# VHH binders against Protein STRICTOSIDINE SYNTHASE-LIKE 2 (SSL2), part 8

Target 1, 353 residues: Protein STRICTOSIDINE SYNTHASE-LIKE 2 (SSL2), of Arabidopsis thaliana (Mouse-ear cress) (q9slg8)
Amino acid sequence: EGPKHGGESMLTVQIPDFRLIPTTGALGPESFVFDFFGDGPYTGLSDGRIVKWLANESRWIDFAVTTSAREGCEGPHEHQRTEHVCGRPLGLAFDKSTGDLYIADAYMGLLKVGPTGGVATQVLPRELNEALRFTNSLDINPRTGVVYFTDSSSVYQRRNYIGAMMSGDKTGRLMKYDNTKQVTTLLSNLAFVNGVALSQNGDYLLVVETAMCRILRYWLNETSVKSQSHDNYEIFAEGLPGFPDNIKRSPRGGFWVGLNTKHSKLTKFAMSNAWLGRAALGLPVDWMKVHSVWARYNGNGMAVRLSEDSGVILEVFEGKNENKWISISEVEEKDGTLWVGSVNTPFAGMYKI

## First folded at step 22 (VHH; from j4 with S104T)

Design e3
Fold by OpenDDE, last read:
Structure e3 (fold): chain B 353 residues (1-353), chain A 122 residues (1-122)
Amino acid sequence: as target 1 above (353 residues)
Amino acid sequence: EVQLVESGGGLVQPGGSLRLSCAASGFTFDDYAMNWVRQAPGKGLEWVSEISGSGGDTTYPDSVKGRFTISRDNAKNTLYLQMNSLRPEDTAVYYCAKESYSDTYWGYMDVRGQGTLVTVSS
């Protein structure tokens, strides 16, 4: 059983040098990935675009989209209203063998696009035995080509993710897609499963269960992991100081976890009393809007690095002063720089450490 | 400073064979996975093969699987690529490339050599 967090001496590091990089015309660079040559990062945006960072030119370029239906997708409007048509790329990972970028799109499912970009194509039909409804994150084993990905809910779509959290929905899944084109469910009945990451040696997966504020470890056996075996997972970390979103490997060891919002007395109370959320859903209130407003004023996301084996918190970063960390989703480390993603900000954060 | 020096390239007929070598220096060779990549004229970089630090694990894309064999001699700090059944589409500059992180199966290729030209033509 993984460690319960709360009493650990956390190294809080102040990051003095940072750059906020605008994502012009769109919000929510939620996840980052570098290609196998070190170029990028690539990120998905609220208007359905996948863009690539050109470090030498300090600009984003368009790389790919998840649908050819692009009319009305870009521009100054509420992208949440059109994301089911325009796409919402959330998770990104490269296949080393082909150079293809695989995409977990919240609405379009699992897709891929070639190394030159363009319009992505479906890797899987949307209509599986159980349809993908909220595809969220993915990781690929560069040696085997196996794709591991998450579906956050079979009931709720991305545009209603607060409802999913409030309802206590537990229909999330961890899934596997292998080179035989077979899809297997590894774990089911997850409460808003989100980020997924392979371990340093590829021997296990870490899976973020956002609604439970914990991370699960799923052991990967050389032998065909029976899809129904609940015996191959354990709690890696629990009692995190906020709502975890995405998880990424750190080159310094361990894993970066983006915490969307730090826990408050109110959130803890709500988590302890699940009936409150359900009751609140019965009110004629737009809770997505409420959350959005709240996040703007109380944005206090965090970045935590967890140890590789035990899940102990090694490092903690928070926004300071005028640099509010609103709805933090992911932290990607490369070459002494942290790329910090968000669900709702009009920029990517670049922090030198 | 990390240095990678490729050799063994040349002109070969279709169906022929070549063996490439890469001499590595400036880092602990056996701690890092090594790669071969290639760049054909007018095309981008393509991954060709990877071998783990210990040499126990090798991987190939479908484009070269069954024809190419990657190996290494850690005592000599040397990486090899045996290329058999060569095709015109294999024409490219071939580079050896170091994995960015030690003792990992993931990362990026942070350093590569100057390359050696392989030309497959009748």
Scores: ipSAE 0.754, ipTM 0.888, lowest interface PAE 0.7, mean pLDDT 92
Fold by ESMFold2, last read:
Structure e3 (fold): chain B 353 residues (1-353), chain A 122 residues (1-122)
Amino acid sequence: as target 1 above (353 residues)
Amino acid sequence: EVQLVESGGGLVQPGGSLRLSCAASGFTFDDYAMNWVRQAPGKGLEWVSEISGSGGDTTYPDSVKGRFTISRDNAKNTLYLQMNSLRPEDTAVYYCAKESYSDTYWGYMDVRGQGTLVTVSS
């Protein structure tokens, strides 16, 4: 019995106590992490800053940047135009032993910065770091310090992610980096690989394949529970109701998965006719702009919490009325609070459950 | 109410040893991983060691590995840190910390006590 949908059981959680927290001067608080002393959250923004929430002062402070070249990065301009210069921090994780923040920056690669912030520095040798075209997500085992991270495409950068989706690109990779200073590829040929999360016990990784609307499980010990896969992986969840983005452990068990938009008739048609996307790339059309316009009118963000064992949906987060989310990238749960992120909103969501 | 009370600090010469204790109350002690954390003068908090709720798994950063040993006595609700081969850079206030969530190591370290000062100086 493979790790398909896992059944029809769904629970909807009512979350009446919430607020939306503006991100001053920038958009896209799309991923959150707390440090190991419970402070934060920290999040990366559209202008290349990483900011830290000060709960006692109800404000964000600047914590870090992923490049020293900051001229023209902040301010009211369209930050998408400058991401490749200013950086776009996406995945964030702390190393428990050093207090360092590790950063998956879409353009600058795998970086780290000390616990007091500042300008992040490269973790990998320059040649290896520059091969990362679309560094997306990471997680760190707090006991071993091993860093697991994803590169969504070796061909397409974030500024052309629609091209990766339309082309059927399968150059995504799941990798690890440890104290031997070596990068090991764990899985290759992934279709727009996105979020990665270690299991509660550290015995497997969950890895999001956004373009396939599914989540893979990669076993970290050599004990295989599946047929004859030499890559030590299996499908954990598939047929998701939208395009999955980040995945984060829940302290209540299981994993929250952000679904940046729920499937529509157009997206279902496109998925059943993938060759049309490749053909459409030959037209003189700005497909990033087309998608941007479409998403404003048709976006329907949601998140699901999947069970640890079976990947079945245990609960669903969906906003309604004035609390509807056009897109959700992540839910980070801490101390009975859900922090909800999006790639494009000028705010983070805080929902007390 | 969760309470953590550290003791056993003092002045010791380089190369010496100390044993720290942490008395815990207000929670089911063996359900939670426990940590030692230290703060050197003028510095931030630094993680020193972690032990699982059962006591079966321990972890250490390179800075103390081989010199410090964490242990716990679940019958007495007490956490210990045996510090050997002490160096001047080990000078700090030491705190014990409860893991924020039961039966996991993915939470945060809940530092609540006043700490105990360890000074390594000749």
Scores: ipSAE 0.674, ipTM 0.888, lowest interface PAE 1.4, mean pLDDT 87
Fold by OpenDDE, look of step 24:
Structure e3 (fold): chain B 353 residues (1-353), chain A 122 residues (1-122)
Amino acid sequence: as target 1 above (353 residues)
Amino acid sequence: EVQLVESGGGLVQPGGSLRLSCAASGFTFDDYAMNWVRQAPGKGLEWVSEISGSGGDTTYPDSVKGRFTISRDNAKNTLYLQMNSLRPEDTAVYYCAKESYSDTYWGYMDVRGQGTLVTVSS
């Protein structure tokens, strides 16, 4: 069993100087990635665009889209209504060999686009033996080119992710795509699997299971007797102080985890009583909307850095009352700066540490 | 200050060979993976090869695999690229580039040299 973080001493760091960078025309810069030359970051937005940060000009530029069908995708409307058509890029990673940007799109599946950007193409057919329905995160081994990616649910789409959480859905998968163009499932029956990251040495994967508020470790050098079973994993971290979303390597060691929302008495109660969620889903209530409203007022997120080997919380960053961190998804560290992503904010956070 | 100085570029016929060198200073050389990258005229940067700090692991893109060999002499703080069976499409300025993080296989190339021009032409 991995370390339980309840009551553990944490290094609480004061919130550093920060800049909020608007993402004009869209919301939800959920993930960040730099290319292998240090340019970026790149991020996906609610309108289906992937944008690139130009540090010298201090602005975003359009880089790529996951579909050529862009009519009705842009502008001040509820992008959630059109994200199944416009795309929703959630996970990003570069292939060092080709310079291609691989994209985990919630609706379009696994895609890639060349280093100059444009319209991404599908890497995998959408019609796998088990179709991708909620592709969420990915990481690539820069030496082998192997792509590891997550599918959060085979039942629920991104626009209904609260439903997935409330229902207790466990149809999430961790998958592998290799240079032979073969797709394999490494883990199945995961409860809203989200972020995935390779270890520092490439020995294992960490996989975020959001609905269980834990992180699993999958050893890559181990052979699993049953590839679709939970036999080849261990709990890396559990009892996290909120709902974990994405996970990224830290250049200082360990892993950054974005916690979307801190636990409350209510969320803890709900987690302990899964039947309540199922019962609530039967009510004529838009729970996505309810959650969105609630998150604006009470849904403070945080960032935690976990140790490389033991999953102990080393550092904690969180917003203050005057600067709330709403719906935090990812933390990417580079050159003494934390890029903080969010599911719902119209800006990216840049924090100097 | 980290410094990388490439040498060995020149004009070569198709099918010919060339060996590039990169002298490194200002950091613990063997703690970092090193890369070769190139930039052809009118094109962006392309990764060409990587070697681990210890020299035990080497990787190549398909474009140069089997033709190029990266190596290093940690005692001399020098990186090498042996290029065989050169093609016109290999024409580029070649740079050695330091990996940003020590003891990792991931990261970005944070420092490059001034580059050395390789021209493959009949």
Scores: ipSAE 0.731, ipTM 0.875, lowest interface PAE 0.7, mean pLDDT 91
Fold by ESMFold2, fold request of step 26:
Structure e3 (fold): chain B 353 residues (1-353), chain A 122 residues (1-122)
Amino acid sequence: as target 1 above (353 residues)
Amino acid sequence: EVQLVESGGGLVQPGGSLRLSCAASGFTFDDYAMNWVRQAPGKGLEWVSEISGSGGDTTYPDSVKGRFTISRDNAKNTLYLQMNSLRPEDTAVYYCAKESYSDTYWGYMDVRGQGTLVTVSS
């Protein structure tokens, strides 16, 4: 069954060819951002580094790290075992006013680093930053500087994300940080909240709930008669053909969404019945290992571009056979080029359209 | 071919004023947000202002807010920056920059002119 959401007779499926760009020394270029002068992209890697692509030299350079403690972080080893020490930068966004790069690091919280790179520092006061357990994604309004970011779970860290998926955990939060230096919770009780993207006009946010295979729309300027936070949102897209990760605006309109892998009716049933997952988590089984093995042989990643107005799938990008991706976390589009990311590949994909 | 030509720079006393101009050609001027950026001696580029394609929305960083005013004349394909209460810290080469995509502010700033030097003597 193909990557269809609605209107099957009207959809055109594209199977792109990818040019692969190795990330030397580490894995997982899962998210990309360009600075406001068009340089980049920048991406976070499995060893806590953020690297910058130099297009004129066709190479990556080290730009930043999310921890100052670098001993044992780089080089050949199981990086997933050291992420909690070395950091794991996920979401990235630039502040236009200062040129600073803001970083959602899964373990180190919300960080920033200046335009010349270096060691990232905490944005939030220590207590507030330490409350973030699984910082995943962010977006910044270039006109106001307001930072919107997600914490996927207050119970499960990234190294135990299968627990967040299987347990029915709903401790995810969508938050903002602005010039008042205050953190405001916009939505709570989210199931493995992941990517976040501001709309073209800045009047709403789209936020991904990975465990529910859906995307919510949160209105920033609209209020209900009840004036409560969860009254300001609606389902934007649901029934997606895979587990959504990051979401990014397309310059051609709409939003690119990475789908880590397709799912089956069995996986949807299991995810919809959390008591089964909680029972399974009680067994003496390493579910992270089980998933790792399963994904290597059965993973089938893809990306979709959703209509801004209706959330309907407009395009599908999926590799087949020798070009198959086990998972796709993000598509970042710039100047007719798609940069394709994954949490575990030793390369980024690049496709000109 | 997109061309951006900056002018109006010069030597000014602290507290003085200057008005910069940017003549634009090679693209549909009204469709693009425009920016001013500056580069102080030995420093990188710094954003100083943005104006929407229609001219209806303007934004400024705190460093220049209240002192600088961006404007545009879409009939003449010209961008302006009125700089008041100038300080020695404003000394820089000033560039105008076209937004990379039409009808949005989510792209990047396309800097390509030679710039115009503003020197504010201490």
Scores: ipSAE 0.672, ipTM 0.887, lowest interface PAE 1.3, mean pLDDT 86

Design e3
Fold by OpenDDE, look of step 23:
Structure e3 (fold): chain B 353 residues (1-353), chain A 122 residues (1-122)
Amino acid sequence: as target 1 above (353 residues)
Amino acid sequence: EVQLVESGGGLVQPGGSLRLSCAASGFTFDDYAMNWVRQAPGKGLEWVSEISGSGGDTTYPDSVKGRFTISRDNAKNTLYLQMNSLRPEDTAVYYCAKESYSDTYWGYMDVRGQGTLVTVSS
């Protein structure tokens, strides 16, 4: 089993300079990616757009969408109502060989778009033996072109992700898409699987199991029979101080993990009593709304950098005082800057470290 | 300061061959994967080839696979690109580019040289 992180000494990241960068017309820049030439970042928004940051101009530009059907998608309305039509790009990764941007869209599945942007095309049909319903994150091996991606639930859609968490749903999957256009399930029965990242050398995957507040390591041994086994995994990290979301490699080593919400007595209690969640789902309450309201006032997002080999917490990033984050989904580090994304904010964070 | 200096470009007929070189300095050469990229007139940058720091792993896009060969001499801090069976569409400025992170292949190209022009024409 992986390391537990309770009570460990952690290095707090000092943030001497930061910018909050608004995402006009939409919210939820959850994931960031740079292209192989260092341009970007790119991020997906709640209205289904993928936008690109122009560093020289300090603005976002539209780059791509995951559907051509954009009627009703624009504007500052509640995009959750239309995200099944407009798309919701959550995971982004570039293919080095082609320059294509691969997209994990919560509703549209696995897509890609060329380096010039535009309307993304389906890479993988949604109608599989077990259809994708909540495609969430992806990473690509730049040498092999293999795409690893997560499907958080075969039952719940993104707009009902709280229900998935409360129900104790374990239908999440870690999947592989290779150059033969075949899809393989690497891990199944995951409790709201979320972020996925390749190791530094490509030897293993880390996959975030949000509902279990842990990270699993899946070893990629192409030559090993074990690589095809659902048992070729171990706990990389557990006992995280919050609900982990996305995971990204750090150029300084290890992995950044965004934690949406710091654990409270209540969340810990809820996690220990899964039946409560199920019971609560039977109540005539919009729990998504409840959660949103609660998060707005009580949310405390943070990020941790974990060591690559042992999963030990190396650094902690959190807002201070008035600069606390409601939630943090992802941290992308580049050139001494942390890009901080959140599913719930109308802005991205840019922090110089 | 990281410096990359490309050489070996020139005019060649279709079907011909060229060998490009890149002299690297200012960093521990063998710690970094190296890339060749190219930019054709009026087009964006295109990745052409990558080689690991040790030289043990090489990768190519389909566009050049089987025709181009990337190699390196770590003792000389030099990167090479052997280009065979050249085509007009290979016409471009070719750049040597350093991987941004040591001992990784998932970073970005943070530094590239001034480039060397390769023209493939009858």
Scores: ipSAE 0.685, ipTM 0.860, lowest interface PAE 0.7, mean pLDDT 90
Fold by OpenDDE, look of step 22:
Structure e3 (fold): chain B 353 residues (1-353), chain A 122 residues (1-122)
Amino acid sequence: as target 1 above (353 residues)
Amino acid sequence: EVQLVESGGGLVQPGGSLRLSCAASGFTFDDYAMNWVRQAPGKGLEWVSEISGSGGDTTYPDSVKGRFTISRDNAKNTLYLQMNSLRPEDTAVYYCAKESYSDTYWGYMDVRGQGTLVTVSS
């Protein structure tokens, strides 16, 4: 059994210095990745672009898109309305052998683009036994090239992810794609599965189950029948003090987890009474909009670093009253800097530690 | 300060062989995986080979698999690349590059040398 945190008060680390890096023309830099030469980070935006940070110039440049259909995608409009056409890159990872950037796009599925960028191409055939509906995160083993990725729901699309949470949907999957060009489901029946990360030595996966506020561990080195079972998992961490989103390895050991929203009495109550969510979905209310408004005022998130072996919280970063961390998704650490992503902000956070 | 110095490059005919060396200093050599990367004229950096800190694990892209062999001598703090069956498309500046994190393969190449030119031409 993994450690239970129960939302206990944890030591908050003060941020000595921070920068807000605007994402011009779009929002929602949810995830970050550096290439194997240390350049970047790369991130996906709400208008479907993948952009690259030029550290020497302190600016973003366009790198890639997940569709050639770009008309009406960019500009000052509500990108949620067009994200099914324009794409929504959520997860990014590089293949070391080819230099290709692999992309988990919420609508377009699993794609890749060469090291020079451009229009990404489909990795998987259109005809899967179970079509991807909400591709969310991915990680690649740099030695084997195997791609592990998540599909958050077979029912709900990204633009309705609150509905997925409220309904108690459990159709999420953890999958792998290997050099045989086959897709294998490793875990199924997951409640809004989100981030996925390989362990330090590559012997297991951690997968975030957002709706359950827990992280599961899936062992990769097992050859037993259990390793092929959809039920072959253990709880790595549970009782997290908020809704976990993405998970990334820390160079200092362990894993960074972005908690999108801290738990409140209300969220705890809602989580304990799933029937309320289902009942609420029957109301003529746009719950995505309600949530977006609510999140602006109450959607304070945090970042936690978990220990590699036991999943114990080692570090906690929280925003202050004057500097709220809204809808935190991911933390990527590199060279003493934390890149903090968010689903909804028009900027990325850069924090020196 | 971490330093990497490549040597052994030169002109070779197609089908020929070369052995590159990289002298490493300024860090605990055997704690880090090491890489060879190359940059052809007008092209970006391409990963060529990786070897674990202990030397027990090696990996290659398909482009050089079966032709190139990476090795290391930890006692000498030296990395090697044996290149056989060289092709014109192997023409590039070759760099040795240090993995950013000790005992991991999940990082980036944080330091690389000045490179050594390999030209494969008839």
Scores: ipSAE 0.688, ipTM 0.857, lowest interface PAE 0.7, mean pLDDT 90
Fold by OpenDDE, fold request of step 26:
Structure e3 (fold): chain B 353 residues (1-353), chain A 122 residues (1-122)
Amino acid sequence: as target 1 above (353 residues)
Amino acid sequence: EVQLVESGGGLVQPGGSLRLSCAASGFTFDDYAMNWVRQAPGKGLEWVSEISGSGGDTTYPDSVKGRFTISRDNAKNTLYLQMNSLRPEDTAVYYCAKESYSDTYWGYMDVRGQGTLVTVSS
C-alpha cells in the first residue's frame, strides 16, 4: 500500500521567474510533450488544435488537428459546445521509431499524425468492443513502441466530466495498444482515470484515478519481484491534497502530478458521501456550469513531484498572488523549466526552477 | 562541452556496406544512451538506432532492423553503426545523437554531431 499523505503542511515553493504564454483563441493547454529532438512543447487546445512552441521565435504555430471538420471550431466562442465535432486533444506522445505524434482525443479516440503535422488519422476504430468514450491520456514506450492509454469513462464524455465525478462512475479503463494492432484492457472499473506514465525503467505504469484522488501502479512484468500484489496493481499514492489529473516523468526523478483543485472540507465531505453527488445529479442544474464558475474562484491547483519508488511527495509548487494556478492538469519539466498546463486557462505557464 | 564527431560516410552501391563512427567527448560516455539519426534530402530527421550506456540493449526501427547494427566502445568513447545491405532510400546525412538524460530509456536527443553523408547509388 502506497503512502498516505496526511494534511501535513507541506512546504510550498514559489517560483519567482515565470512566463504566461498565451494560447491565442483557445483555452486549456492541458498536456505538453517534446519531440525526441527536444523541440516543442506541443499541446492540445480547446478548439481542437494541436500547436507547437517555437522557442527561437517565442510563438505557437499550428501543427495538427484531429478532424478535417474545422468549420466553426476556432474563434471566440464556447468551445465546449463544439468540442465533440472539433475534437479535444488531451494526451500527446511521440513514437520514436516513426516520429509520429500519437493523440488521445476525448472524442475522436486514439489518433496519430506524422512529424510534419496535419490532419490526424485514426489508430483505432472508435467502435471497439467497448467504445472509446473519453480517451484522455497516453504514453509510449520508446523501445517497444507499445502505447498505453486511458479512457476515463464509457458512459460520460468530456463535456460532462463533472457528471462522471458526481455519479461515482467507475467505467474507466487503462488500455494497451501494441505493434500487432491489438488492444488490451489492463485495468477496468476505474473511477475517472486520467493521466498515465511509464516508470523510469519501463517496469510499471502509474495511472491516475482522479475521482478517488489516488495513483495506481500497474506492473507490466508479471515476474516483477517488486510486486506483492496478486492483481498486478497496487496503490502508489493516496490521500493527495487535491484532485490529481495528469502525470509526467521528471528528469530529476519521480513524477510530476498536476492537482486540479485543492481539497476543501466540502470536497472531502462530498467524497466521503457519494450519495450526495448522485442526489445532486437529480436536480435540474447544469453542474458543469456551476463547476466552471466555482473553479474560477476556488479552483486553486498544485503541482507535486512524487518519488519514483515510494510515491512520497518531494516537491510542491503553487501559484502565488496574481498568478494563481487554476485547474492545473499537467506539469512537464525540461532543462530547468516547468511547463504547467490547465484545463481552463488561456495560457501555458512556463516556470524556471 | 559535449562534442560528437561522425565519420565513415561515403558513396556506396546498393547492397554495399559502410561503417560509421562517432567520437564523443565532453561527457561521461557510458552514462548515456546513444542514438543514430538520419536526414534524407527533403525529409525530416529519422531515428535509426539506439544503444544503452552499457551497450547491453539495442533498438532499431523496422526500416533498418536486420541490416544495421549499433555498437559502442566505451573505453574509446566511440559509437559505431554498421550498415549492411544498403538501399538507395538509406541515402542521408547520418548523425550521432546523445540522449539527454543519464541512465534512462526515455528523453530527447539533446546534442548531435555535424553528420556524415551516406550516398547509396548505382
Scores: ipSAE 0.782, ipTM 0.900, lowest interface PAE 0.7, mean pLDDT 92
Fold by OpenDDE, fold request of step 26:
Formats: C-alpha cells, sequence, structure tokens
Structure e3 (fold): chain B 353 residues (1-353), chain A 122 residues (1-122)
C-alpha cells in the first residue's frame, strides 16, 4: 500500500535559509526538545551527552549525562563501542510540573534530570521483571504527567539495531509510566518501535514502527477495557516513502516524521523478503558496519508532515543538492524554524520556513 | 502586541490568602491556555498552574494542589489565581504566562508579564 498523499497540495519545502550547527566531538543529534519556557533545543549525542542550544550565543553547552562513568566517552572515536557505558540519550521530554528532563536512554533506560542538568537518575530500575533493553523515545502529557515511552527490542541493543530489523524482531513495546510509579505495556509485538507522540488534543498516541514503515495509533480511552488489549491499535499511516524514526507534533497541525532512508528497490525487496535478512544474519558479517558505510554513500533522508486525523502527507522536507541529508531522524518545529536531526550527522540543521 | 499585566501581589501571613489577577491583551484570549509561574529568590521558574482556553481543564503541581485555584474570565480577558493556605515557600514573583500555540495543550510559555511579588512572612 502506497503512502497516503494529501493530493496536489503537497508542498515541497524549499528552504533557502538554513544553518548547519556542528555538534563538536559527537554525532547523532536525533531528538530535539524545548523546555516549557521556550529555551533550547536540547538534544542527545552519540557520546552520551545531552547538550543545550544557547540561541543568543549560538553554541551548545553541556547539560546532562546519563551516567557518571564518563572516562573514554568523549573525543574522536567510535562512540558505538562505548555507548553501553557512556549512555545514549535518544528521547527527551520535559515534565511541566517539575521542570525535569526525562530521558529515554538506549542502555540506561528511563531517566530524569533536574532543570539545572547534571547526572541523570533512574526513573525505573534497571532490574525490572521485563528489563528495558533498547529504550528509544518518549513523550509526556503535560497535564497528567504520564510518560509514554518505547522499547525497541527486548533482544537487541541499540548498537545492533540493524540486526533487529534484519531479523524481523517484533519484541518492541509501547509503555506508560504514571505517578504511581507503575509501568504498563500498552502495545507489544512491535517491529522496531521508535518515535512516540501524543496527539494535538491528547486523545491518542502515535507510535512509529520503523521496521514496518508504518505509524500506529493508540487511542487513550481511560474508560475502555479495550485499552488493556495489546492488540488494540489501528494503522495511522503506512507505505511511508522511507524508514520512519521519530515523530513530533507540529504547531501548524499534524506531525513531523523523520525518515532515515528513502526506499530503494533494494530496500523494498528486502522488506518483501524477510527471510533474506534472517539468512544474512547467519553470515560472519558486521552488518552495522556495512550499513554505516552504505548510508554514507547512498543514504537519503527526508521528512514528512502528516495530517492530524488521516495521516496524509501535507509537506515534504528534503535537502537540496549538496545539502542532502544522509538520514533524518526527527524534525522539531518552533516559531517558523525546523530543527532537523539525524543519528548519523555531526550536526543539527536549523531551517527557517 | 501581546501584553500580560499581573496584579494582586503583596505581603501576607502564613495561612493567609491572596488573589492574583492578570490582564491580557493583544491576542484572542480564549484560544490559548494560560499559566501561572513563579520564581522564588535565587531559584528558577516553577510552573504553578494551567487553565485551558475554555476554562474547562485546570492542572496543578503537587506543591500547590488543593491550595491554589486558577480561573479565567474570557469576557474580561483576565486570568486569576486564588491562593489559599499560603506558606513561606510560596514567596515568589508570580507571572502570568501565555501558551505559545492556539488550541493546544502543549507547547511553551512564550510570553509572560512583569510579575507581581507575593511575600509570605510572619
Amino acid sequence: as target 1 above (353 residues)
Amino acid sequence: EVQLVESGGGLVQPGGSLRLSCAASGFTFDDYAMNWVRQAPGKGLEWVSEISGSGGDTTYPDSVKGRFTISRDNAKNTLYLQMNSLRPEDTAVYYCAKESYSDTYWGYMDVRGQGTLVTVSS
């Protein structure tokens, strides 16, 4: 099934005015969040740092880390080798009531840090009955304080996420954490679940299933017994033109979705033949490395803004010419500016629209 | 231009009550959720209360829940904060703050007033 297109009115955002903002010493500003006073954005990096943008000074400052064990974490090395020790902040959201920054760290789980930053503390213990293995994204209802977050796999860690996709792993979960300090699984059996976002009015969640190239909608009905069903979901959008990653609300309506890689004939073929991935995993090949090399040369990232109700594509963001993105994980829109992030770039993009 | 003007601050004894007002102008008042925030001496900004555009939904942090009540009169473009059972720790400059996006429950507080000082002391 092809992508839902909003018709002839698809605006290709040609953004003439943009800045690429280096993230010195690290990669992967893939998530952005502003605090409730409009400061930031904040973003997590490959070396485990969370940094804050100072608009007036046009620079990043260190804000927080998810572990005190920082030796050997920073600097020009392959951060993937140390990310299990150094942390890998992937998802960020603020709690309005406390001002705390909640963090979905791929290795450390669900954490939080106060408004002044520092070393984050565990919100959830690492030793859960069902331990978080690849915590990826989160969103918080500012009115209720409920935290919705994703765990991409119970089998694969972030450093092997390509393996998860190739294997056809479906052990991802959508979960909630509330003020009772209880964790509830809302959806299970998800194939590399990634981004999660509350709707514009808070009545449902959208959750990105990267490996399936689709977005699911989960209705938040407190009164419905059906909310406890792991199978109570609908497809919001499918047939996306690439592998979706993070999802963010747009102040203009709808949702921005970053697409890491546009579909090619090869990717489509691979998706249609899941056995190939499984077979390939049996080979003595580092597929993460293969993918990284491939992405550098053939990666083509884009983002789409989807409509609120129907999930049709309203806008397309794509870099032009020499400024093409290898991948796009997230687009955060604020005050006529798009912040564009990628897991694979040593910079963030700031585009005025 | 969006303008927010707070009033009603003053000195009050512990256990006392105070009502703050915020006069709003320069935007469609009922289209936006409104907030109260405060800043105690030497501390950062703290969110105190939110009310939806229609006034139907109100939210509070635990620190003020049960003691403070946010309300609004959309016909008068005015926001209120009734503060009861005041404590010394409630001492702060209180600001009225506008939600950034119309008809949303999310966003940031893009504009705040000059503030009004509330001092709770025996």
Scores: ipSAE 0.832, ipTM 0.923, lowest interface PAE 0.6, mean pLDDT 92

